# VHH binders against Alpha-tocopherol transfer protein-like (Ttpal), part 16

Target 1, 343 residues: Alpha-tocopherol transfer protein-like (Ttpal), of Mus musculus (Mouse) (q9d3d0)
Amino acid sequence: MSEESDSLRTSPSVASLSENELPLPPPDPPGYVCSLTEDLVTKAREELQEKPEWRLRDVQALRDMVRKEYPYLSTSLDDAFLLRFLRARKFDYDRALQLLVNYHGCRRSWPEVFSNLRPSALKDVLNSGFLTVLPHTDPRGCHVLCIRPDRWIPSNYPITENIRAVYLTLEKLIQSEETQVNGIVILADYKGVSLSKASHFGPFIAKKVIGILQDGFPIRIKAVHIVNEPRIFKGIFAIIKPFLKEKIANRFFLHGSDLNSLHTNLPRNILPKEYGGTAGELDTASWNAVLLASEEDFVKEFCQPMPACDNLLGQPLLPEGLISDAQCDDSMRAMKSQLYSCY
Below, E stands for the ipSAE of ESMFold2; O stands for the ipSAE of OpenDDE; V2 stands for 0.75 times the mean of E and O plus 0.25 times the DockQ between their complexes.

## First folded at step 6 (VHH; framework vhh_7nfr_2)

Design m1 (from g11 with E33A; at its last look DockQ between E and O 0.09; V2 from the best seeds 0.00; counts 0 for: pae E 13.8 > 2, placed apart)
Fold by ESMFold2, look of step 6:
Structure m1 (fold): chain B 343 residues (1-343), chain A 121 residues (1-121)
Amino acid sequence: as target 1 above (343 residues)
Amino acid sequence: QVQLQESGGGLVQPGGSLRLSCAASGFTFSSYAMSWVRQAPGEGREWVSSISSSGSTIYYADSVKGRFTIARDNVKNTLYLLMDSLKSDDTAVYYCARGYDEQDYYGMDVWGQGTQVTVSS
């Protein structure tokens, strides 16, 4: 029983006030069921050009374009999955299709980051406290992804593990329809970051990370708040700025050590004590637990083990959901997809 | 439809003064908190100052406190930034921005095109 049961009941606007009348059983639900509140539906209409009356037709149009133009692309065609890409591109079909293609191409092109991307593979990063998601959203409904490069010790693990943890977190966040509409905010704490540590994030890595975030991942980043940046931060920012589109570059806010500046953008009641807030001490364990609890979903979605081609010899396998012997050939190596290939 | 247009930037000597204006249209100006944000060459945007919808609550970044004054005129739908004792570090494009609630400075949903302020000898 809920804590609100202390009150007599919810409002009398419930259609049946008598507990003696049960509603008729609902019909079988449709495949996709929108979970947005009325306010979020209105926001999606106004900001993303999402019209509920056309939503599934628009998804079908994108699905048809994928089947026609990229028949060899291994991708989910589920309504909920495709809708992420439409929302990230304001329901522009061509741009959503390009984003979907880039999403898969980026994952195939950077296996050091995207191979075996699951929470249990990243325990060193998760335990270091390099990143977390704050427990409360900002006033716009955005989750706050908190990144702390000072927690990273380069001799413990390479920088690519940090990048993997960021993208793992983004994949979890984008599952929420509210996040697809509202976007996220990044809080990056650069206290103690030296030029030596910053040099690990050089132009080639910066180009890949920024390019994926802008052109290969279906997420909306509303602001990047930089705090405690050292004097060398102008150099760090100069390395990444050429890869940022103007709209995203203009969402970087530098606060220095001025917590009043930060608090005009992120209120104290959602911030931990470390950033002058009243939400307690920074807690990285809760988000780590959320990620680890999602292990099976990540393995199912992104980390299907692929039996070696010789392991299919002499063993019966279910016909559906398995890679054929032809798919182990050149066609698998040539496709931009999430599938792992046998070689 | 919702629009913010800055003006009043220019070239000024160190120690000089400028007055920036931001004309608002297409929304009920008196219902929104407003901010000034600047972007120096090669840097991200830096918050400068914010003012509540009524003008009763005002905040400044430490870097400008005591030198800059934010003000608003809810009759003329105009936001101002009075900048005194200008330094070379104040060189930037200055933007006005609308908050998304009456007293909510914690996010900005409408931005102007910016006005250039250059402080040099």
Scores: ipSAE 0.000, ipTM 0.320, lowest interface PAE 13.8, mean pLDDT 78
Fold by OpenDDE, look of step 6:
Structure m1 (fold): chain B 343 residues (1-343), chain A 121 residues (1-121)
Amino acid sequence: as target 1 above (343 residues)
Amino acid sequence: QVQLQESGGGLVQPGGSLRLSCAASGFTFSSYAMSWVRQAPGEGREWVSSISSSGSTIYYADSVKGRFTIARDNVKNTLYLLMDSLKSDDTAVYYCARGYDEQDYYGMDVWGQGTQVTVSS
């Protein structure tokens, strides 16, 4: 009676496939941290209607609007980025959204200015001394963008390069929350600007630049001070003035050669000696260095291939009144003839 | 007519105090920021101080910070400048100016005739 010991072959336990831990979604981008001083927070509350307690809610509201109304805008949705637009439009959501849309619309509509927008591509403009930001803010905390059109040599590079440099500078400035709250002041020195140079600032370019500054860029321009403007500047300004919103038009200050007039608005201690100030010599190298040091940031933001938004061709993002090419030629020909008759 | 009228200027000794007033008329005073600007003999105009329409925001030039106090009475349509610890360098014609408004208009578009402040021993 041979007891056949049935060796129960224990079937190997199926190794439970470890659930592939789906890679944890990248940590939520570090939450927005406000860098504003208490004074600036107060200023932002008073001037921009920014309420710290509602700031992130307001940003989220704008974000939701973007997602809903413009799902293909291909914009940053970061708190800090959206906050620029909210601040620029005093936390009016609709106006902030429109500004954001215009901001991207302007970039797409003017490839000569916005393509490959990086400091290294603008070395000639930067080295010319065409623009700088003064080392000191005004008493209101505004950075002063100093522009010297006489430093531009038309044979070296087109006027669009100057616009590019201005835009790049504005982009750099607006990265600061302080600048978002305080805004900027522009100081334009037209000393030595010939009629020939001035003629490059045609109505078309002027309209585009003004359009960007008014409705296509999230910055507060508090004042535009013009010094050493030639007599013809009044004519140029008359051409530009119709394109300016009244609020901005009223922020233009023509000082001529009267530096005392300038000093009434900008104190001497923040101005270089070239403008009768005590802040030393006009320095362009420091700002150039700041811009060049930000090369990677600009490459990341501006040099990425914009996704071909094929289908948004339908609605002219620019109000139709800006594109009528035809009538501006005759008025400029007439003005050219009048300008030549005065010499 | 829009008008600003300064008063309160005079001769004062170093270390003394003076109170300037600027009476505003012809516009809604409470809607505008106001500023003080001074001009020393042979010198350019120098911004001194500004105050927002509500009085909540105030700015001072470094040269007067801690010594001067800007204030406003919107009921009386009057801007004030309290000047303490006066120095010889504070000798100037002081002008009242209408600055920016509640809409964040920046600029000085209306000026008074000025009042003379002389700081001398």
Scores: ipSAE 0.000, ipTM 0.283, lowest interface PAE 12.9, mean pLDDT 83
ESMFold2 (binder alone), look of step 6: mean pLDDT 86; pTM 0.873

Design m2 (from g50 with S50A S53G S56G T57S I58T R98K; at its last look DockQ between E and O 0.82; V2 from the best seeds 0.00; counts 0 for: pae E 2.8 > 2)
Fold by OpenDDE, look of step 6:
Structure m2 (fold): chain B 343 residues (1-343), chain A 121 residues (1-121)
Amino acid sequence: as target 1 above (343 residues)
Amino acid sequence: QVQLQESGGGLVQPGGSLRLSCAASGFTFSSYAMSWVRQAPGEGREWVSAISGSGGSTYYADSVKGRFTIARDNVKNTLYLLMDSLKSDDTAVYYCAKGYDEESYYGMDVWGQGTQVTVSS
């Protein structure tokens, strides 16, 4: 009686494939928190048509437009970032979208300025004293960007480095919601500017810079004060003026050597001694330190390899008037009307 | 023709109050920011205060902050400066000035003739 030992083949336990927990979508970016004072909220409502109750809706609307119309635009869709453009265009969605597109278009079209754009790469410009931001805002809440072209030495670095430094400064300033609402004032001192230096400001560079400032950067320029302008400045201004929209052209104030004229607009208590103020000596080191301390932020934003947008070559993202030398005359006439609403 | 006419200046004692007025004509008053600028004897012009075209935004120099109030009546085309707690240092010719647009607080294209304010014991 052969006891057939029924070898119970223990069926291998099907290892339950652990459901690969799909990595939790990155936590929703921390919701936008407004840092504006009540007064600035009121100002934003009045000047920018910003309604706190609609702010996030408006941001979402712009976000949706970006996704729909420019799905391949490698841009931040962060609330705070998009809000810069809405504020710069008084919450006109179409104009804000166009500004955003131009913002990225300008960055792509001018690699000499926008490549490796970080404070550490601009130490020579920063150390030259070419630019600074004054320590005090004016009574209207505007930061004063002080520019001293005479501090630039053409043999040391090209004029594009000055533009880079200005751009970095503007990028730093616009990080503040206060600056987004108030805007900025530019104070340019042309004391000692030679013909040789002025010659570096050709029509091409002027057009690009003006294009960026008017239509390619989310900032409100409230005034441009020019001091100590030599006779040469008239020539420079004559070159620049055709590229200026009427609104911004009307915000240029030439003071010459008369600092009292400047003081009619900017109080002495916010101006350095160099400009007849009482705010001490002109300090460039403090702002340089602010920029340099922001190195990591700039590296993240400007030094990341732009994804090769291979296929966006088809639609001229830049208005045709910025690329071709010849046809710039007619398209600039049409853009005149739209700028009145943004500043 | 665009015109600005200041009034309300005079002699006042320290600690006193004055109300300046500026009558505007020849332009759409509500479409332009307006400013008060003063000039003390032997001194340059000093910006005092500004107000937006709508009147919603007001700005003051530190020297007058908390003492002066800028206001406007867009129906009457009139700019006001209420000056309280006047000091000797407030002695100046006060000018009304028109901005270039509704939010242009810098640069003035039109000026009034000014009104004299004298603060003296």
Scores: ipSAE 0.720, ipTM 0.873, lowest interface PAE 0.7, mean pLDDT 86
Fold by ESMFold2, look of step 8:
Structure m2 (fold): chain B 343 residues (1-343), chain A 121 residues (1-121)
Amino acid sequence: as target 1 above (343 residues)
Amino acid sequence: QVQLQESGGGLVQPGGSLRLSCAASGFTFSSYAMSWVRQAPGEGREWVSAISGSGGSTYYADSVKGRFTIARDNVKNTLYLLMDSLKSDDTAVYYCAKGYDEESYYGMDVWGQGTQVTVSS
């Protein structure tokens, strides 16, 4: 028996019926409906190789590959979910499949970050003002994720909580089809970051975070803008740079205290006063409210017990009996081999 | 050597039009996003417009949207900015700038020398 019922989902409508059931409710509405504007459809065609006339065929191809090559992988097979991975890999089926497999493997292999990932578990980070999303997109349609390490006091909570808050925010952002097409921009204010604080983000953690963002998360990061970096920042960046692919490394822009340089990339009318902008004071409460309003959805999607097949990998004995050793072991064996690259 | 050379600036009356060109050499032009950036006297640099390597995606600052059109000719290796309904506050040096890849609209790898646009009666 399935431990999870799709009938409790609050996601977009899909149709599903069991042969042993004779339910009398009306059938679910048709599946995926694209919410992109015509301009965004054109952008997706140009930048992502997304052809609207073949979009659902491409999704079905990815679904079929998952069913064939990873039959025991615990994943959503919804059109909207799979489409995120196709978009993040420019509709290259093999790369999208690898990204989807890595996405799940990274979540399972780093429980300190990904276990119980919901807004209410992160109120210390949210209340600190360590991160927010600016209320306006930039001229290229990207949301701006603002990160402020000076708001983090290491004795209050460990660095893994900041990492959890980043991934929580990214999970919320990628639900938007506009964001899947446009990507995001990061504005990181390194004011006051000392060697002591920076040492908490050492090479081991940096490799894991960067590896997940590059190879295990369906997000397009278009730029990382660094401002107010201290003189030690070159040393910090030198630690993380070997883990960056060349394309991503070329998207880091160091502005120092030169706000004119920043404003060439992010105009003043979307920036708060703190960064020389005209969009008012920096507001962290609005994004916190967006995340907290999504609490139930995060609990349902990311905080449920693992399926029995995945539990077999973590336990010598299962509480509710056994699954087929040959079928499950083959799927888990292939998944383990591919998931180790998430580290 | 990667080089960008702007041309087509000049003096124009308010409400007038102007076409800027930027000749590119020393790199595979179609592989890189391109941008126009302007700098008024005594002001910082202001991003104006960007275009993808293929020319399929274009972006504009709010201050010029609906008045300016960016275009590229990947056969001639030339970037253009068509400027209509010019205002006095469009007076600036306009720079052509090369991105880091086909879709890198942020940061500028290489800059041209700039061309002066002056909108005055």
Scores: ipSAE 0.496, ipTM 0.819, lowest interface PAE 2.8, mean pLDDT 83
ESMFold2, look of step 6: ipSAE 0.371; ipTM 0.759
ESMFold2 (binder alone), look of step 6: mean pLDDT 81; pTM 0.819
ESMFold2 (binder alone), look of step 8: mean pLDDT 80; pTM 0.816
OpenDDE, look of step 8: ipSAE 0.636; ipTM 0.844

## First folded at step 8 (VHH; framework vhh_7nfr_2)

Design n1 (from m2 with G53W; at its last look DockQ between E and O 0.67; V2 from the best seeds 0.00; counts 0 for: pae E 3.7 > 2)
Fold by ESMFold2, look of step 8:
Structure n1 (fold): chain B 343 residues (1-343), chain A 121 residues (1-121)
Amino acid sequence: as target 1 above (343 residues)
Amino acid sequence: QVQLQESGGGLVQPGGSLRLSCAASGFTFSSYAMSWVRQAPGEGREWVSAISWSGGSTYYADSVKGRFTIARDNVKNTLYLLMDSLKSDDTAVYYCAKGYDEESYYGMDVWGQGTQVTVSS
């Protein structure tokens, strides 16, 4: 409520600024159209500190912080994009900014996972049935991301392809404002997972994946349900647990073969028969179709060459200049260095 | 220590109504989401309803939508389930459950002892 922040209620230095306010740059036009229902607006207000009356102001504040503190960062500044980061950090501006910076840094630092991230590049994973999103949300509006490591045959493709498919799916899911507010639930079926297969997801990869999910991706994970875990899973979990924040670690629920425990959390009418549900057989084809239908959007957003890095004065680097910034694309560096060879 | 005590169950005719109560103690009740879960004879547990810490968001299983109402009183530290238009398949032990954190509707960490609801002609 801006009226409670009148200049007469502030310190003399703040009151002086109010009396001699400098012209602000024109605000960007709002591009945001809220799709949340009234129930979701209430949930966002109470769980995320999202006030519809201040939403555009909060987005503008984050945008201004990016422009001031990270003018070199190549990122979208669209309202809808920035809002994801505010929601993931309960509208804490500093934490949202750090998440945005980490999001881009993680993508630049792990090209094996994040380069060429589009559905058509991952057909082996999609066809294997390693992951899907169940067709029904739970009663709290969460999509259920179903992960089945038993469907992965390591000689067919490396584990990094599974990780790519997870992040591809998360990128699709976070486009939905309902998902940004509600979060997601993960159902991981570990039946048939041997120690040999589990060793491919070792501590180094686990630390990177978990670190990105917690500190570099604007997603809210409400629960991780583990079913059919073998006895070796306790050892697997002990390896990953040190990398989990305490709140996230408390959201891992190990059900074993006890489907009654699972059904306390996820009603049977949204679960396939394989997990004791009444929603029919597990269907991986529908989610694959959703992803493939989005191919062009993914190509536009995540497969374009990154622009050349600008200097601190906002001037573009010359085409013939060599760019030493590790965040710059290697193909663009090669093009620009070839222009230099004209000497 | 954290405790949940249900009451209000009983025998009722089809079409009848009951109000279940759950008295909470040993934790800051107004900081947690709460749930009702039921277990019918010979069946597994079935989630019934959940309510946010403030009461601003309520959720229902399809089997009870429009007939049951979850509510909470954060002054009296009490959770309620108002059950109308009861049917024989509502016969179950009803449990009150506390979530692990303020926004979690999953993985209930504390359960009540349950209260029996029997709908029979």
Scores: ipSAE 0.483, ipTM 0.806, lowest interface PAE 2.9, mean pLDDT 82
Fold by OpenDDE, look of step 8:
Structure n1 (fold): chain B 343 residues (1-343), chain A 121 residues (1-121)
Amino acid sequence: as target 1 above (343 residues)
Amino acid sequence: QVQLQESGGGLVQPGGSLRLSCAASGFTFSSYAMSWVRQAPGEGREWVSAISWSGGSTYYADSVKGRFTIARDNVKNTLYLLMDSLKSDDTAVYYCAKGYDEESYYGMDVWGQGTQVTVSS
């Protein structure tokens, strides 16, 4: 009688599949919180037609338009981001939408400028002293972007790097709601700019830059002050002027060597010693540090692989007037010939 | 013709007050930002203050902040500068100036003849 020992096969305990906690949806982006002072709210109401009571509604309206008309536009739909465009176009929805479309269109159309746009990639330009933002705003709350083309050495890097640095700076500035409301002032010093350097600013590049600033970037340029402009600048300006909207053209102020003329517009206490001010020496290091400290933000915004937006934006988003390559060749040949005949 | 006419300048003792007026004509006054600019003897022009077209926004140079008040009456087409706690350094010809547009505080296309302000003991 062989006792068959019934080996109780202990059934393996079904390991309770830990409910994979679905990663909590990323917290709703923190709702828009306005950082504007009461004075700036008043200014925004007066200048931009911004009504605090309607602000989020207006942003939602623009968002809905983007979704409807440009569903494949890879853009942020964040309140703060869309608000930049609304402010830049005085809460005109159609113009704001067009600006947003152009903003992305410009980035796609000029990969030499917009690819890998980050502070660390522009160290040579930043270290050259080509541009800086003055430490003090003017009395109207505008940051002053100072540009010194003489600091650019063409053998070190192409002119596109300067444009990249300007764009990077503008992107940093517009992160501030104050800047979105107040706008900026540009101070360009053309001291020591040679003909050779000036020749790198061809009409094509000028047109692209002007196009971006006017219709492809959500910033308010309140004034452009030019100092120490050589005689040749008049010629350059004459070439650029036809591409400028009247409103912007009227915001160009040529001061020459007369710093008193500059001081009529910008007080000495915000200007560096180089421009007859009392705000100390022109400092480029501080702004460079600000930009470099923002490296991660720029990498996140500008260095992400653009989703291969399929070729559906084959329609030149640039206004038709920018694409006519053909007729500008003849007038430039004529001007080149006249410039050579005077030597 | 677009015209600006300053008035209200004069001799005042340190610590005194003056009220400058600028009468505007020949343009839609309420559509433009306005500014006061001054020029001291032997010095360049210095921006003093600006006001928005509506008067809702005002701006001041640090040298006059807290002492001067810019105001406007769009019905009377008049710009004002209330100057309190005047100092010797405030001695200048004060000019009223018109901006290019509603938002332009930079560059002035029209200037008045100026009014002399002298602060002296």
Scores: ipSAE 0.812, ipTM 0.914, lowest interface PAE 0.6, mean pLDDT 87
ESMFold2 (binder alone), look of step 8: mean pLDDT 80; pTM 0.818
ESMFold2, look of step 9: ipSAE 0.373; ipTM 0.759
ESMFold2 (binder alone), look of step 9: mean pLDDT 81; pTM 0.819
OpenDDE, look of step 9: ipSAE 0.777; ipTM 0.898

Design n2 (from m2 with G53R; at its last look DockQ between E and O 0.48; V2 from the best seeds 0.00; counts 0 for: pae E 8.2 > 2)
Fold by ESMFold2, look of step 8:
Structure n2 (fold): chain B 343 residues (1-343), chain A 121 residues (1-121)
Amino acid sequence: as target 1 above (343 residues)
Amino acid sequence: QVQLQESGGGLVQPGGSLRLSCAASGFTFSSYAMSWVRQAPGEGREWVSAISRSGGSTYYADSVKGRFTIARDNVKNTLYLLMDSLKSDDTAVYYCAKGYDEESYYGMDVWGQGTQVTVSS
């Protein structure tokens, strides 16, 4: 039984002031304005331990921990940014801090995926139809990320471009507070995936992708639905399964060609007809347009000139044994020389 | 052994009401999200509604929102579906389902035998 108030305090916004009435534009207002509905506040309290009355205090606690324990970490300390990590770890401060540190370390450790991460750099993937986000959410409000490996032709571009497109999409999706609370669902259509194509997703790449999704990205994946998987998929799954935590492994649902099993989990009215649904043809163009319209935001956040060298040379960004062995001086010097020019 | 037993189905006129029950045994009922799923003749299964383990969050398919109410009694280990304003296209076998994990209703682990709901046209 809760004794807590259901009231939400909202900070004033710059939109309540006319810029024409000021000699210079005012600075952006400090603080966070919650956009969650009452139902989402209830869900966040129940599933994530998020208390609206303590939310900003919890964010400040995480901010203080970052400043104290990782003073050389180059990261945003904005309320909205830090809140993503608290939500992804059920407001456990230590786990949220570790996720934040891993988030930055993962991006540093895989420049092939994370450098120049913007929609216009990925037009080949976007045009192929390899991925999209379905236009309707599922009944719990989760966006459905639809992945179609059959659309990928390996001679056209390497598998890392597909991985880049996935992370680009995830970065866009986590901007929504609704998504931070609800999570996402993945629908992966494996029809026509050959042994040759599957071999491109080997243990090294699988470990990196899975490790980032589980321990280095502030998103909640509620289910992964696999359809039309070929016989070789058991081999693919055997490669990735050792890298999955038990709870996450239990969220993989293999439906084969059994659309009844899929429809019990994803209702027909949100699915395109390609998956036995009633929501029309699969549409990849709308999501591509959303991503392309966000081009400048991605350039500002992920395509900035290199960070200052003092942000790279301090404490190791990743814990030992997770993704990187960057704790040694030789490793840090090599990474610095490869990614940044601090000469 | 985990068991779910639905009851309360029957024949009803359009606009009528029914209350379905699902008795649960063999697991800690209050630790799991629960769902109702239905299957009309010749159709695939369609989820209808879900409820969080505490009952604090409820979810409905668009086709039933505003007409159906899901509820649970964690003392009696019973899941309910209150169905109002029934239509002929609500005719189906209704199944109770246990969530696979505590935080998601998508991975349904155990199914009941179902109870028939028939709305005369």
Scores: ipSAE 0.012, ipTM 0.538, lowest interface PAE 8.2, mean pLDDT 80
Fold by OpenDDE, look of step 8:
Structure n2 (fold): chain B 343 residues (1-343), chain A 121 residues (1-121)
Amino acid sequence: as target 1 above (343 residues)
Amino acid sequence: QVQLQESGGGLVQPGGSLRLSCAASGFTFSSYAMSWVRQAPGEGREWVSAISRSGGSTYYADSVKGRFTIARDNVKNTLYLLMDSLKSDDTAVYYCAKGYDEESYYGMDVWGQGTQVTVSS
């Protein structure tokens, strides 16, 4: 009678699968904290109709409008982001919404400019000295964007790279709430700009750039100062003027070679020696460094694959006045013929 | 007709004070930013100060900051420049100027005739 010792196989204790703590949803983005000084709050109240007591309510209103009217618009809904558009449109909700829509529409409509928009991709432009932001703000708190078209060499890169660099710079500037309130000043130096270079800035590109600046970007342009403009600039300006809203057209100041005229608006202490100022030499390296240091931010914001928003934005978000490509060809042929007859 | 008329200029000793006034007419004064600009003998025009349409925001050139105070009375359609601690370098013709729009501190479409300020011992 062989006692079969029933070896009780101790069932292995089922290790309780530790409930994988679902990673806590990323903390709610820190609530909006206003960085404006009291003076800037006052300025924002006066110029932008921004009321601190209503600021977040107004942002929420815009957010709700975006969700309701444009639920498929792949946009940030962060307070700080939406506030850029509200400020740019003086807290007019409808205009702010339209600007936001246009902002994204412009990016989609011009992939040559807006694709892979990052500082590292624009090193050649940045190194050329085509643009910089002056180290000092003007007395009104505006950053001065200095543009030197003569520094562009057409054989090195297309004009679209210059536009990309401008856009990148503007994106960097508007990250500041101060800039959102104060706006910017543009100083364009046309010294040494040849007819050949000017010819690359055709009416089509001009119209696109103007369209973006007026209705597709949340920035306040307070003034555009032009210096050393050649005689041909008057002709160029005459071509672009019809595309300018009256408000911005009235903010163009042509100084020619008269730097005193410039100094009436911009004090010498903020201007470089090149423009009769006392702020030292024109420095492009510092701003280039600022942009390059922001590489990760730009990659995160601009280089993420736009979700294939399906074709539902089939309606050209471009204002109707931008689409009539057809009739401008004949008038430009006529002007080309007249320019050749004088030589 | 849009007009600006400066007054209050004169001869003052260094360290003295002056009050300039600019009477505005022919436009809605309270709708525009206003500026003071000066021109020293043999020099170009220099922006001095600006004030918002409501008077809530004021701006100054570094050369006058802490010494000059811009103010406005929208009821009287008058712009003021209080100048304290005057220096010889403040000697200039001072012009009142109107901005193009409500927010235009840049570019001026209307100028006064100016008032002479002379700071001399």
Scores: ipSAE 0.718, ipTM 0.877, lowest interface PAE 0.8, mean pLDDT 86
ESMFold2 (binder alone), look of step 8: mean pLDDT 82; pTM 0.826

